# Designs tried in a protein design chat: VH-VL binders against Cytochrome c oxidase assembly factor 8 (COA8). Part 191

Target 1, 167 residues: Cytochrome c oxidase assembly factor 8 (COA8), of Homo sapiens (Human) (q96il0)
Amino acid sequence: APERGAERRDTAPSGVSRFCPPRKSCHDWIGPPDKYSNLRPVHFYIPENESPLEQKLRKLRQETQEWNQQFWANQNLTFSKEKEEFIHSRLKTKGLGLRTESGQKATLNAEEMADFYKEFLSKNFQKHMYYNRDWYKRNFAITFFMGKVALERIWNKLKQKQKKRSN
Key: E = the ipSAE of ESMFold2; O = the ipSAE of OpenDDE; V2 = 0.75 times the mean of E and O plus 0.25 times the DockQ between their complexes.

## First folded at step 17 (VH-VL)

Design ni6 (from ng1 with light chain Y93H; framework fv_ebronucimab; at its last look DockQ between E and O 0.58; V2 from the best seeds 0.72)
Fold by OpenDDE, look of step 17:
Structure ni6 (fold): chain C 167 residues (1-167), chain A 122 residues (1-122), chain B 111 residues (1-111)
Amino acid sequence: as target 1 above (167 residues)
Amino acid sequence: EVQLVESGGGLVQPGRSLRLSCAASGFTFEDYAMNWVRQAPGKGLEWVSGISWNSGDISYADSVQGRFTISRDNGKNSLYLQMNSLRAEDTALYFCAKDSRFFLGQGHFDVWGQGTMVTVSS
Amino acid sequence: QSELTQPRSVSGSPGQSVTISCTGSSSNIYAGYDVHWYQQHPGKAPKLLISGNSERPSGVPDRFSGSKSGNTASLTISGLQAEDEADYYCQSHDWSLEGWVFGTGTDVTVL
């Protein structure tokens, strides 16, 4: 009996897309869409003279990005699994095989799939509400710190101009 | 050295209130979410409450919801747990635990205090 | 369920390998949330053993390994030593509870 190869259930590797920007870049880089989350990762630029406030902003942005990547990677995986289970269950109930006579993967019609989508959305409604709430909290904090960093930069530029006028 | 030190535990009667404190040192306290975890004598770990780095997000276990209040003072590097309407079931060693992240729901507890004992008895 | 399910106890001889399972639900491990593991010796605070399903913090021996598949996470202790006798707890985030959940705990005994 051929050993059915244990399908390595592709656990979404927590691997941040290994997109490495050029070493001499002085700006943030956007990578290609991640294969699991479908979100484009951002590689954040680190200034040579990063202030503590800039560092905190960068860390908040990085953590929020990782949070978003993980959420959508997991959500997409769950969706795919439940969709496949739904299709298999419905085909079995109909007395149909998983493959057509032509060897193609058997599919359900649009009406049957609409039931799945409705059920999935209903089941995950609360989860999406919590996600949206947390998304706003995180982005509000980030925006607030972006404002602080902008003010700090303005102040530092003004101090430099005053020092140049005094010399 | 990174350290958490709990205080404020003791013996109290049912229905009374108690306030726990946790003093943090050796790290930037305002950059991490903080948690309370308890362990009843001879029992497992139970998460009690968590608070985000800026206190913008707070959560409680159902067992303590409406009775306990978590708070923090980033200027004092301190975490607090106000416990009201204490019950016998609240008898436990209470640990302060540092999260590895700013916000709740991610990360892990990388630093633990030694705990403070709370005993609720008539 | 408010707790992750672990076996109550696991035992092994020195040098053997033991595995502790941690089973969750659709609102935690199955939903894709990471599992963390903690070791607790008697009368001591818990110590982080594994983070993010499989990552070992500095100072944790290589004999400890974590894995996750479906709704179940596993902690494997290879080459069991006398010092490994302790309680072990898994942990995960639960979106439905908006909080953390711990496992029921596993007592590991070295025979």
Scores: ipSAE 0.821, ipTM 0.929, lowest interface PAE 0.6, mean pLDDT 92
Fold by ESMFold2, look of step 17:
Order: sequence, then structure tokens, then C-alpha cells
Structure ni6 (fold): chain C 167 residues (1-167), chain A 122 residues (1-122), chain B 111 residues (1-111)
Amino acid sequence: as target 1 above (167 residues)
Amino acid sequence: EVQLVESGGGLVQPGRSLRLSCAASGFTFEDYAMNWVRQAPGKGLEWVSGISWNSGDISYADSVQGRFTISRDNGKNSLYLQMNSLRAEDTALYFCAKDSRFFLGQGHFDVWGQGTMVTVSS
Amino acid sequence: QSELTQPRSVSGSPGQSVTISCTGSSSNIYAGYDVHWYQQHPGKAPKLLISGNSERPSGVPDRFSGSKSGNTASLTISGLQAEDEADYYCQSHDWSLEGWVFGTGTDVTVL
């Protein structure tokens, strides 16, 4: 179905920032920070002769990147939404407008904003602890497979040298 | 081509144990998380447990925590559910479901088995 | 019991559109997790209908569409057909349960 619209309200988009690496690159590329997550996406190089082990590693890294991008995009949007709601609620309680006389958005002082930051961190503390644990689980697996790919490449080079010398 | 086949269901008395198996074929089993989902007769779907591709991430629904154990054998393309201390409320059709992703999270369940019936009755 | 809330039933005449809502909580849909939809005919296994809020897998008719706004997801069946009579479930991840939650289910009846 080609006729998809953008997600609405507090839903983060499901994709990452567009980035076009050089056409002839043989390397992974790091793009600019994504607008929603503020994380730099990696554009993964797919070699023509990618082994099954190399393919699995790349897919693990791609999935982990999407997971990480989505988590922070959603957290940043929720933070911004709840911050605005907090400010608007406190200004309304004081009987103040949402704009200053100069037309700029009215804000709260540092002490008032500290209440918001404390509440937001408290509400999200357990979620972030689970995120950190999951991040390490994912990266442990990725690092282990990076080692396996490195050994595979060394072994293949040794086999090529052995075959050439035996001819 | 892609198939999940559950087995091991049956009639069991409360307090006893049962072990479910799910045989996978037609896809690279070791590249995907796997889940168990149950459905009591005439009722809705309830997620039971999930396990990541490498068994490094395992989760259980609160209703089965401490009684059920999920495991997998990637060499045999098989998923298991050990169900201990069974209760009447565990009576359900148990489905094996393939996750679309390696790790547990925002994946979807794109392949389902037909289920194996577990009945817990005195 | 943490569940996503769906209407118990919806009905429509052939050719009409019906919409099924799915409302979550702060630990699932509100937290930004995607919503997936499954169709289940009587006596059969569920089948994936919509993934990632709005993505239709191969083989699913284009009369099925999904969306998400805020803490609510929606499944719309346009041009309702007799074969669409089934139960429909939404699903999301829940970070506090470290697992999946399904909706309560919606029985779609074609009049």
C-alpha cells in the first residue's frame, strides 16, 4: 500500500533520517543525527560476497539500531509533550498566559522546572533500567559475533594462501 | 513452507506438570525470538512467555511467573514450555508464535501454529 | 490484568466501513510501542493482519488499514465482506511487564 500518511500526535515516525552515502563506498557510514531520536544512524555496507555469519551480524546491528532509535525518539517526544503540559498547567494555575508580552513562550523558573524533571525521571527510572540491561544484552551478542566474523575472515585468508602454495 | 507444530498437550490434574514442544520448519529458527500465546475456551488471546533468538532474554506473563519455564534448542529447531504447578485457569489452547525479530520488543507474530490443548481438571 | 481495551463487538452491512479501537496505557501504546493486529476465524489460529501500526503484510487485502494516534490505535475494514466476520485482536509491547499484551478482542459481525 503506497498511500501511507505520517503518524499523528505523540507517535514518533517509524523510520530514521534520510542519508545517501557515496555510491562506491565499501564502508559503513554514519549519518546526521535523526530529528526525533537525536542519534546518528549507521548505513550498513552490504558486500557482494557477504557470508551467512556476516549477514547475521549486520541484521543484529540493524535491528539494535532501530530499537535504539525508536526508544529515544519516543522518549524525547514524550518528554517534550509532558514538559509543555506541565508548563501550561502551572501557568494556568497562576492565572498567567502562555505567551509573554513580547510574544515568546512563557516559561517557569528553575525551581518550578525542577519539579517536572524529578517527576519525569522518577516515572521513567525503571523503564530506563530495563533499557540499559537490554542494551548490554544486545551489544554483548553483537560483540561476540564481531569476533566470530573476524576469525572467519582470518581463516579464509589462510586457506587461500595454503591453496596457492600447494599449486 | 513455514510451519510451527505444537505438541504435548493433554488432560492433567491440578498441581501436576506438562511439557509443550513446538517444532519449527521452513525458516532460520535461530534468527528469531519465539513466543507462547494461549487462549482459554471462549476467551481472548493471552501472551504467556517469550524467548530471544539466543535465549539471552526471557520473559513471562505475571500469571505464569515462577511456574512455567520457556526454553529453545536451536540445533533441533524446537521451542519448549515446561508448565509446573498447573491450575484450572491454565486450561487453554497453547499456540507457538514466531516473532519477526531477534530480541523481544516491538516485533510482531507473523507465523502461528494451530495450537495444542491443555486441560487442567480434577 | 494488563490488557488493551477494545469494543466487545462491532457490526456493519456488506460494503460499509467499520473501525475497531484499541486503547492502551502509559506502559504500552502511550510509551510509543507499535500496535499489531490479528484476525482469528472460529476454530483457527490467529493470523497477522497489520504490523507496525499500519503495515499490511503480503496477501492481506487493501481494505484493511491501521493507524495510531496518541494512546489509541485503530483498525479499519473498508468495504466489509462476509469473510471478514471474525475476532480481531490488537497487540503491543509493555515495558513494565517486559512482555506483550493483547487487546480484549472485538467480534466483527457482517449483517
Scores: ipSAE 0.710, ipTM 0.875, lowest interface PAE 1.0, mean pLDDT 87
ESMFold2 (binder alone), look of step 17: mean pLDDT 93; pTM 0.956

Design ni7 (from ng21 with heavy chain D57E; framework fv_ebronucimab; at its last look DockQ between E and O 0.56; V2 from the best seeds 0.71)
Fold by OpenDDE, look of step 17:
Structure ni7 (fold): chain C 167 residues (1-167), chain A 122 residues (1-122), chain B 111 residues (1-111)
Amino acid sequence: as target 1 above (167 residues)
Amino acid sequence: EVQLVESGGGLVQPGRSLRLSCAASGFTFEDYAMNWVRQAPGKGLEWVSGISWNSGEISYADSVQGRFTISRDNGKNSLYLQMNSLRAEDTALYFCAKDSRFFLGSGHFDVWGQGTMVTVSS
Amino acid sequence: QSELTQPRSVSGSPGQSVTISCTGSSSNIGAGYDVHWYQQHPGKAPKLLISGNSERPSGVPDRFSGSKSGNTASLTISGLQAEDEADYYCQSYDWSLEGWVFGTGTDVTVL
């Protein structure tokens, strides 16, 4: 009996994007879309003289990015799994095989798939509502700190100009 | 050294109120979510409540919802739990636990206090 | 379900390997939330043992390993030592409860 290779269920690795920006970069880099979340990761620049406010902003952005990557990676995996299960169940109910006579993967029509999408959205409605709420909370905090950092930078530039005029 | 120290526990009668405090030191308190976890004598761990770094997110276990209030003072590096309408089932060792993240649900509890005992008895 | 399901007790001889399971639901472990593990000795506060399903904090021996598949996480203790006798708790976040959930706890005994 051929040992059915245990399909290593690709657990979405905590996908630290292997994208490494150049060491001499002075700006944020955007990586390619992650294979699980389909979100493009941002590599945040760390200035040599990072202020405490800048550091906190960077950490908030990084945590929010990781949270968002994890959510969508898991959501996409769940969606793909449930979609496949739905297709298999419907084909079985129709007395159809998983493959066509031509050897192609059997598919359902657009109307049948619409039922799946409706059910999936209904089932995940509350989860998406919580995600959206938390997304706004996180981004509000980030935006607030972006404003603080911007003000700090303006103030520091003004102080430097005053010192140069006094010398 | 990173440390959490709980206080305010004691013996109280059912229906009374008690306020727990947790003093944090050795880390930037305002950068982390904080939690209360309790353990009844000879029982497992039960999460009670959590609060985000800026108090923008607050959550409670169903068992304490409407009776307990979590709060924090970032200026004093302190976490609080106001417990009202106490019941015998609230008898437990209450731990203060530091989250590894700013927000709830995305981190883990990397630092724990030694706990403060709350006993609710007639 | 307000708790993750763990076996009540697990026992092994010194040098043996023991595994503790932690079973959740579609709203926590099955939703893709990470599982964390804590060790608690009698009369002590819990200590973080594993974070993010498999990551070991500094000072945790390599004989402790974590894994996750579907709705179930596992903690494996290889080369069991007398000092490993403790209670072990898994933890995850539940989006439907908007809160953390702990496992029922497992008492590990070294025979």
Scores: ipSAE 0.828, ipTM 0.931, lowest interface PAE 0.6, mean pLDDT 92
Fold by ESMFold2, look of step 17:
Structure ni7 (fold): chain C 167 residues (1-167), chain A 122 residues (1-122), chain B 111 residues (1-111)
Amino acid sequence: as target 1 above (167 residues)
Amino acid sequence: EVQLVESGGGLVQPGRSLRLSCAASGFTFEDYAMNWVRQAPGKGLEWVSGISWNSGEISYADSVQGRFTISRDNGKNSLYLQMNSLRAEDTALYFCAKDSRFFLGSGHFDVWGQGTMVTVSS
Amino acid sequence: QSELTQPRSVSGSPGQSVTISCTGSSSNIGAGYDVHWYQQHPGKAPKLLISGNSERPSGVPDRFSGSKSGNTASLTISGLQAEDEADYYCQSYDWSLEGWVFGTGTDVTVL
């Protein structure tokens, strides 16, 4: 479950009616790890004067965060479910109970569990290759628009600086 | 008002080509993936092809891969389907559908056109 | 060609409830992809009815509800009305096909 899938808010505000600090100090919030995906969501600040370009970047980042959270939540649940099913199946085949004499969940040794891990990796290899390809496509688009927003903000700061100095 | 209007359907002989168009209005076309879905007479829905907001992702159903080409022109708010080497089994009502998302695979189809009929016969 | 499996038809009297099942595979519904539902009246375009397994878009009556468990999703129509007579399709994404798959469709008849 990669921690690097969360999106972040744009680097600078556009224009000013009054002075506003950089957007990373304007209440974008990084939340705790989601219990299913183990990823930290970003809670985006939406300024009152968000430009069309800023809005597009935010929507791209929000969609990619949701997509990434859903993928890893699903994979983590599938992994847990299939692991328990594998353990249960192997214990049943060996004629053993699901609980030890102490009442603890019975489990398999490391050698036996290695078979599960190999099978799971092989079964999911192509799915993860497609995920990685799609992840890069999404993040390339996001990075490109982050650059465009940064340039837009520089231009607006120069126009704002000219306006403020003429007051 | 969000609207999708398909055009370019008609009667055509097997082995020939048609180009379908879908004109979009009432929303920011360039921010959404788009899809083609077809329905043969008396039959169910079949997804045909999809294209992401920036054309960076394109996908086709196996039944049309290599024969159909999806494209879009964000400047004209238009989606296209070039249909080559048409077969009788391509006879269907073709719908244009707006995805709820930028990229393929994570959204749903929230707006549909009325469809344009393609008949491949004789 | 892979499809999501739905019953061919279901029927009910006005005021009754009907449930439509939608069964997929490990590469679509079983991989955790959302299930969406569409309603299609005769001669009309499909209309989104349920998204994200259970979310109703604005304007869809709350007598329509959806759920998903394992490889199977369900659409329930409570308090069946004459205008609910239509075809219903489920939909999910399939990672192995890299594309969308629709269900086989269910013809709902109001008796």
Scores: ipSAE 0.700, ipTM 0.874, lowest interface PAE 1.0, mean pLDDT 87
ESMFold2 (binder alone), look of step 17: mean pLDDT 94; pTM 0.961

Design og1 (from of3 with light chain H98Y; framework fv_pabinafusp; at its last look DockQ between E and O 0.55; V2 from the best seeds 0.65)
Fold by ESMFold2, look of step 17:
Structure og1 (fold): chain C 167 residues (1-167), chain A 124 residues (1-124), chain B 112 residues (1-112)
Amino acid sequence: as target 1 above (167 residues)
Amino acid sequence: EVQLVQSGAEVKKPGESLKISCKGSGYRFSEYWLGWVRQMPGKGLEWMGDIYPDDSDTTYSEKFKVQVTISADKSISTAYLQWSSLKASDTAMYYCARQGWHYDESGPWGFDYWGQGTLVTVSS
Amino acid sequence: DIVMTQTPLSLSVTPGQPASISCRSSQSLLHSDEKTYLHWYLQKPGQSPQLLIYKVSNRFSGVPDRFSGSGSGTDFTLKISRVEAEDVGVYYCSQSEYIPYTFGQGTKVEIK
């Protein structure tokens, strides 16, 4: 399944860590939505007895998560910026101010905003098509390595049981 | 950090049932054999049996096979040792211990981490 | 069942002096994959056992290098090059090659 967005304010000083998992965590942990991407990050447990194959899978999942967060953070920021620019441009065309008499941000009705959504989707169509292609490629690779790790764990289980001997 | 935390000391009468627990943390609980070791007062160590929590495959020392039941619940990383009818001769310290291993077979295949022990006292 | 026999059963040592504990199995422990699953544990007073040496000669994590193990077949030895006050307790050898796993009787080490 695709990685869900996470947003959480870090209680540690900025610049050192984006997110801190619970102390003594022994499992992968799904955090709150990230502020910019709205994706929920997975915080990966590194077991004491991690094999090279398990490490390779973990790094692939980490890299895919970072790629996914970067894409959506960029898209969300672009969407927000272009939405405000569109609203500002349409208000100026109508001779209206950026704020109402009550001081609230002026907005456009749903029909007017539909033009923005159509333009944004059309402009970004190819970018989202490439994103979907890469998303499926990455998820296929992750699934492949998950299968390899599963087989390795079955093998390790069999080895442990074979070490039991009767006198 | 690997930890095995056992349930507290028990004082029981002969004929009563008892189930003591051992909770593992800091490692992949279901992937390691977990053993139970008895130490009678003033005596040495005796292996009672073990369990592989992933599938509940259980091995008993023949001495203890009919006296105790070993079980595990991997969803809460906990193993159990239980008696249906305690005897005064069951008075002892009971330890759980993890059987160590490593994916490259460099590990000990011996008991690398032990619980703090559960003292069981059975007297009338 | 494999009987593990330790000698001596009690040892009183002046601090800084060496100590040696012998362990003998009732049959060879060299059957499993040319490896020998013979281990040494220390149980300090009032504590749980702790692993010292595994597979004859390998020191477990955090075990001082004054502890060493040796031997093969049926005869094994734990040596402490210089006994410290913290080394007091009961030492057990154990085999995990054949079911049931078995322990030696224990060797009580104390400071004189």
Scores: ipSAE 0.617, ipTM 0.842, lowest interface PAE 1.1, mean pLDDT 85
Fold by OpenDDE, look of step 17:
Structure og1 (fold): chain C 167 residues (1-167), chain A 124 residues (1-124), chain B 112 residues (1-112)
Amino acid sequence: as target 1 above (167 residues)
Amino acid sequence: EVQLVQSGAEVKKPGESLKISCKGSGYRFSEYWLGWVRQMPGKGLEWMGDIYPDDSDTTYSEKFKVQVTISADKSISTAYLQWSSLKASDTAMYYCARQGWHYDESGPWGFDYWGQGTLVTVSS
Amino acid sequence: DIVMTQTPLSLSVTPGQPASISCRSSQSLLHSDEKTYLHWYLQKPGQSPQLLIYKVSNRFSGVPDRFSGSGSGTDFTLKISRVEAEDVGVYYCSQSEYIPYTFGQGTKVEIK
């Protein structure tokens, strides 16, 4: 009985970006594009004197990043799968093999591929609408907390300066 | 780890200009006041002034206000102390020092980290 | 300027014995936030100053428990419960309540 090679379902690993910035960095680091999402991960710096508000902002940014990574990783996998299925289906309908006489991978023309893209976009329209809505909500929240942190920093500076009394 | 690294020793003549540096690392450089302290040979400590690197807000001791310029470049986490014209009386050790603070506490808590010092010798 | 006066200016101590340094300010260092902005530094021979005590009585990180600070208003004391050889240096009180920040004259601590 031929051992059916278990198709390793490339489950998009919930891959925490393996990008580790240098330990001595006091800045956020941008990693290379993730192979599944094609998004560049950001490693957020954790300051020694991090306020609760700064911590909340950092966590919100991190959660939003993870959310984006997962969404696009899944979307790209779905797109690639559906694209391949579409190509195979259309070639079969045309009575064409998956390979040309020269042994090259058979491809569809630009017009046929345009139909795929239109259909894919139509099918995923609602999903993209919800993504965009949630993206805006998250970014508004981040921006709001960025504003609060900025005010906190101003206040912290002023507190330090107020200790400098002139005689 | 928080570190302040100063530029090396300087030997100058009277009338020359000088700019010494202090580079901070291991902390948010822009959010801490950085002070300069003079120590003349065999003498005590004298606060010269300080700078807040984020906006370059600077405070001077009246004694040093006309004698020196304090500046900072937050992009490279570096503060500077500059003389336009050195005097023999400027011969001293110069320290940069961070003004420590914590978000849970009111006000600063003194100079918590110090540079290694820069010896400036002004001789004819 | 606030004048910080230390006494004594020199102290010779036998290892294991206690030491005490007094610091007096010309004005009260009590701020409106009810904190007192007096600090103690040690400068060991050939080294940079290091923070020992901040705001009268708080030990800085890594400072041994044999060091303690006390006082209020204008009168402050640094105590060393058992002086060790590594405690040799010049001790400075400092105020950061008023501009300019000022330091005491320094107290030289030596081992007998």
Scores: ipSAE 0.758, ipTM 0.898, lowest interface PAE 0.6, mean pLDDT 91
ESMFold2 (binder alone), look of step 17: mean pLDDT 91; pTM 0.945

Design og10 (from of3 with heavy chain P108S; framework fv_pabinafusp; at its last look DockQ between E and O 0.64; V2 from the best seeds 0.65)
Fold by OpenDDE, look of step 17:
Structure og10 (fold): chain C 167 residues (1-167), chain A 124 residues (1-124), chain B 112 residues (1-112)
Amino acid sequence: as target 1 above (167 residues)
Amino acid sequence: EVQLVQSGAEVKKPGESLKISCKGSGYRFSEYWLGWVRQMPGKGLEWMGDIYPDDSDTTYSEKFKVQVTISADKSISTAYLQWSSLKASDTAMYYCARQGWHYDESGSWGFDYWGQGTLVTVSS
Amino acid sequence: DIVMTQTPLSLSVTPGQPASISCRSSQSLLHSDEKTYLHWYLQKPGQSPQLLIYKVSNRFSGVPDRFSGSGSGTDFTLKISRVEAEDVGVYYCSQSEHIPYTFGQGTKVEIK
């Protein structure tokens, strides 16, 4: 009995984007689009004089980015798999082979594919709703901490300036 | 590593304008006061003024207030010292220097990093 | 303007011997935050000034432990426990409590 080669489920590697910005950069860097999520990763700058509040903001941004990368990587894999299965199923039902007489990959027409997209969206509607809710919550938190950091920076400047005015 | 790199030496005539530069790297340029310090040949150090690059808030020594203009471009992490009309008495070494501070400490801790200096020679 | 007065203006020291430089301010450098904004700089020959001590007694990063600062109010001292050849240069006290920031006249330290 031929050993059915275990299809290595290409588990979307939790690929922390291996993009390493130049060590001398004092700015956030945007990497190329990830091959699975198609999202561009951001490498966040870590300043030497990072306040606890700035650190908290940075960590929250990083965690949110990782969450977003994982979601879209998984969603894109699921979409690709289900799309292929749908195409195969429909071709089989039509009595058509997976390849045309010319040896090209058999494709479905736009109308048939529209049915797939409708079904896919319907099936994943709840998942997308939860994603959107969590996305807003995370971004709200990030925005809130951005505001706090902005105020902290103003205050730090004022502490330095007050010495100049008191004379 | 924190570095301040200044523009090269300048030789000018009286009445000419001059703008020298100081580029910061290795730190958040916009969040530190950057000062200019003059050192005349064989003399001590004189604070001229400083700038906060984030909002271009500038303070001058009264001695230099009408003689020079301090400016900054935070987008390229560069500060400037400018004369509209040089005098022979402006012949000196000019240093840019970062005013150091820490989030956990009150106030600043002096000029912690210095540029290499820009020699300005004004002669007829 | 705050006048910073250094004494002596020149010091010749034998290697391995201690050195002491005094700095007096014309006004108190004690701020309302209870910190004193006196600093010490060294300018080695042909180099830019470098920070040695900030806020009277704190050594800046990379500064050897042979350097120490002390004082309060208007009177301050920089001490070098054992002078080395690399310590040659001009030492400046400076205040950053009042605008304009001011420096002492400088103390030239030489090796005998």
Scores: ipSAE 0.760, ipTM 0.897, lowest interface PAE 0.7, mean pLDDT 91
Fold by ESMFold2, look of step 17:
Structure og10 (fold): chain C 167 residues (1-167), chain A 124 residues (1-124), chain B 112 residues (1-112)
Amino acid sequence: as target 1 above (167 residues)
Amino acid sequence: EVQLVQSGAEVKKPGESLKISCKGSGYRFSEYWLGWVRQMPGKGLEWMGDIYPDDSDTTYSEKFKVQVTISADKSISTAYLQWSSLKASDTAMYYCARQGWHYDESGSWGFDYWGQGTLVTVSS
Amino acid sequence: DIVMTQTPLSLSVTPGQPASISCRSSQSLLHSDEKTYLHWYLQKPGQSPQLLIYKVSNRFSGVPDRFSGSGSGTDFTLKISRVEAEDVGVYYCSQSEHIPYTFGQGTKVEIK
């Protein structure tokens, strides 16, 4: 959580949606889009008979969701802040104010803004490459544990049925 | 919290059909055998059969095998007990019950959670 | 079918005194996994049955320490160390080793 009375320019407010699933639900729920990241959070069901393996999978999924939410919230915030900084810097170089004579925010034309988009893309290309690498690593781990949980559940089903047919 | 909620009491005439329900909540419904147990007035408990909702695998007591049909709809976490033609001798309390198990223990625990019961009265 | 025989069929107990219920099966309830599938239930007046003891001696969640189970093979016992007013009802033993699953006749426990 951010420090009281301080503003963090390079971080977005953190937080998973406060959507509250039905109390008796035995399923994961998808909440509304988070306003900062625009990603729909999953609210994970904790079964009463949750195995250690199921718990590990759930925690991996929770951690990955938090990481992903924070990345895109920060990316959106950074884009907005650097866009305004670029506009401000270019207007200052031209000797122009931040607002027009009518009081509207001064802007740059499309060709001038193209420089910002090129610079932003170049700066963030490496971040997105590392994000993609880490995203695949996390999803590989999650898929691996999903497979282990699936096998565990099949085994538990077979144990319950074996007693019915053990004659 | 694990809960089994059964449909309400029924008063029927001989020869009529009936389908009573049992809805499970608070647990993964399809992963547990769910049984039906009859209690005739003033008598003890009789296991009628059970169902594994995941694949509808059903086991019947031979006494009840041709008298009732056990089914389930896992999409709504509900199991059913059904008669095509009721007899006066079917007058009884009917319970659904979950056969418990735990990942940490071998084998099933017997019936760990029970519905509130459905009283079926068959009289002319 | 496995016959489960309970004795006694009725008990009248002074509050605070112990009670003991016997259950005998017509065949061994020992499974090949070395577990014995004998369970105890209580049906209080006007209520559904509730699980007390599973697999001979294991207390189910929320069951007081005054309830204990023992036995092996074909002979089993439920003991209540100090009977309370809330313990009134009919006690059933049951087996889940052989299909069909069967219950004992029940033992009615009441307060004097």
Scores: ipSAE 0.561, ipTM 0.806, lowest interface PAE 1.4, mean pLDDT 86
ESMFold2 (binder alone), look of step 17: mean pLDDT 91; pTM 0.939

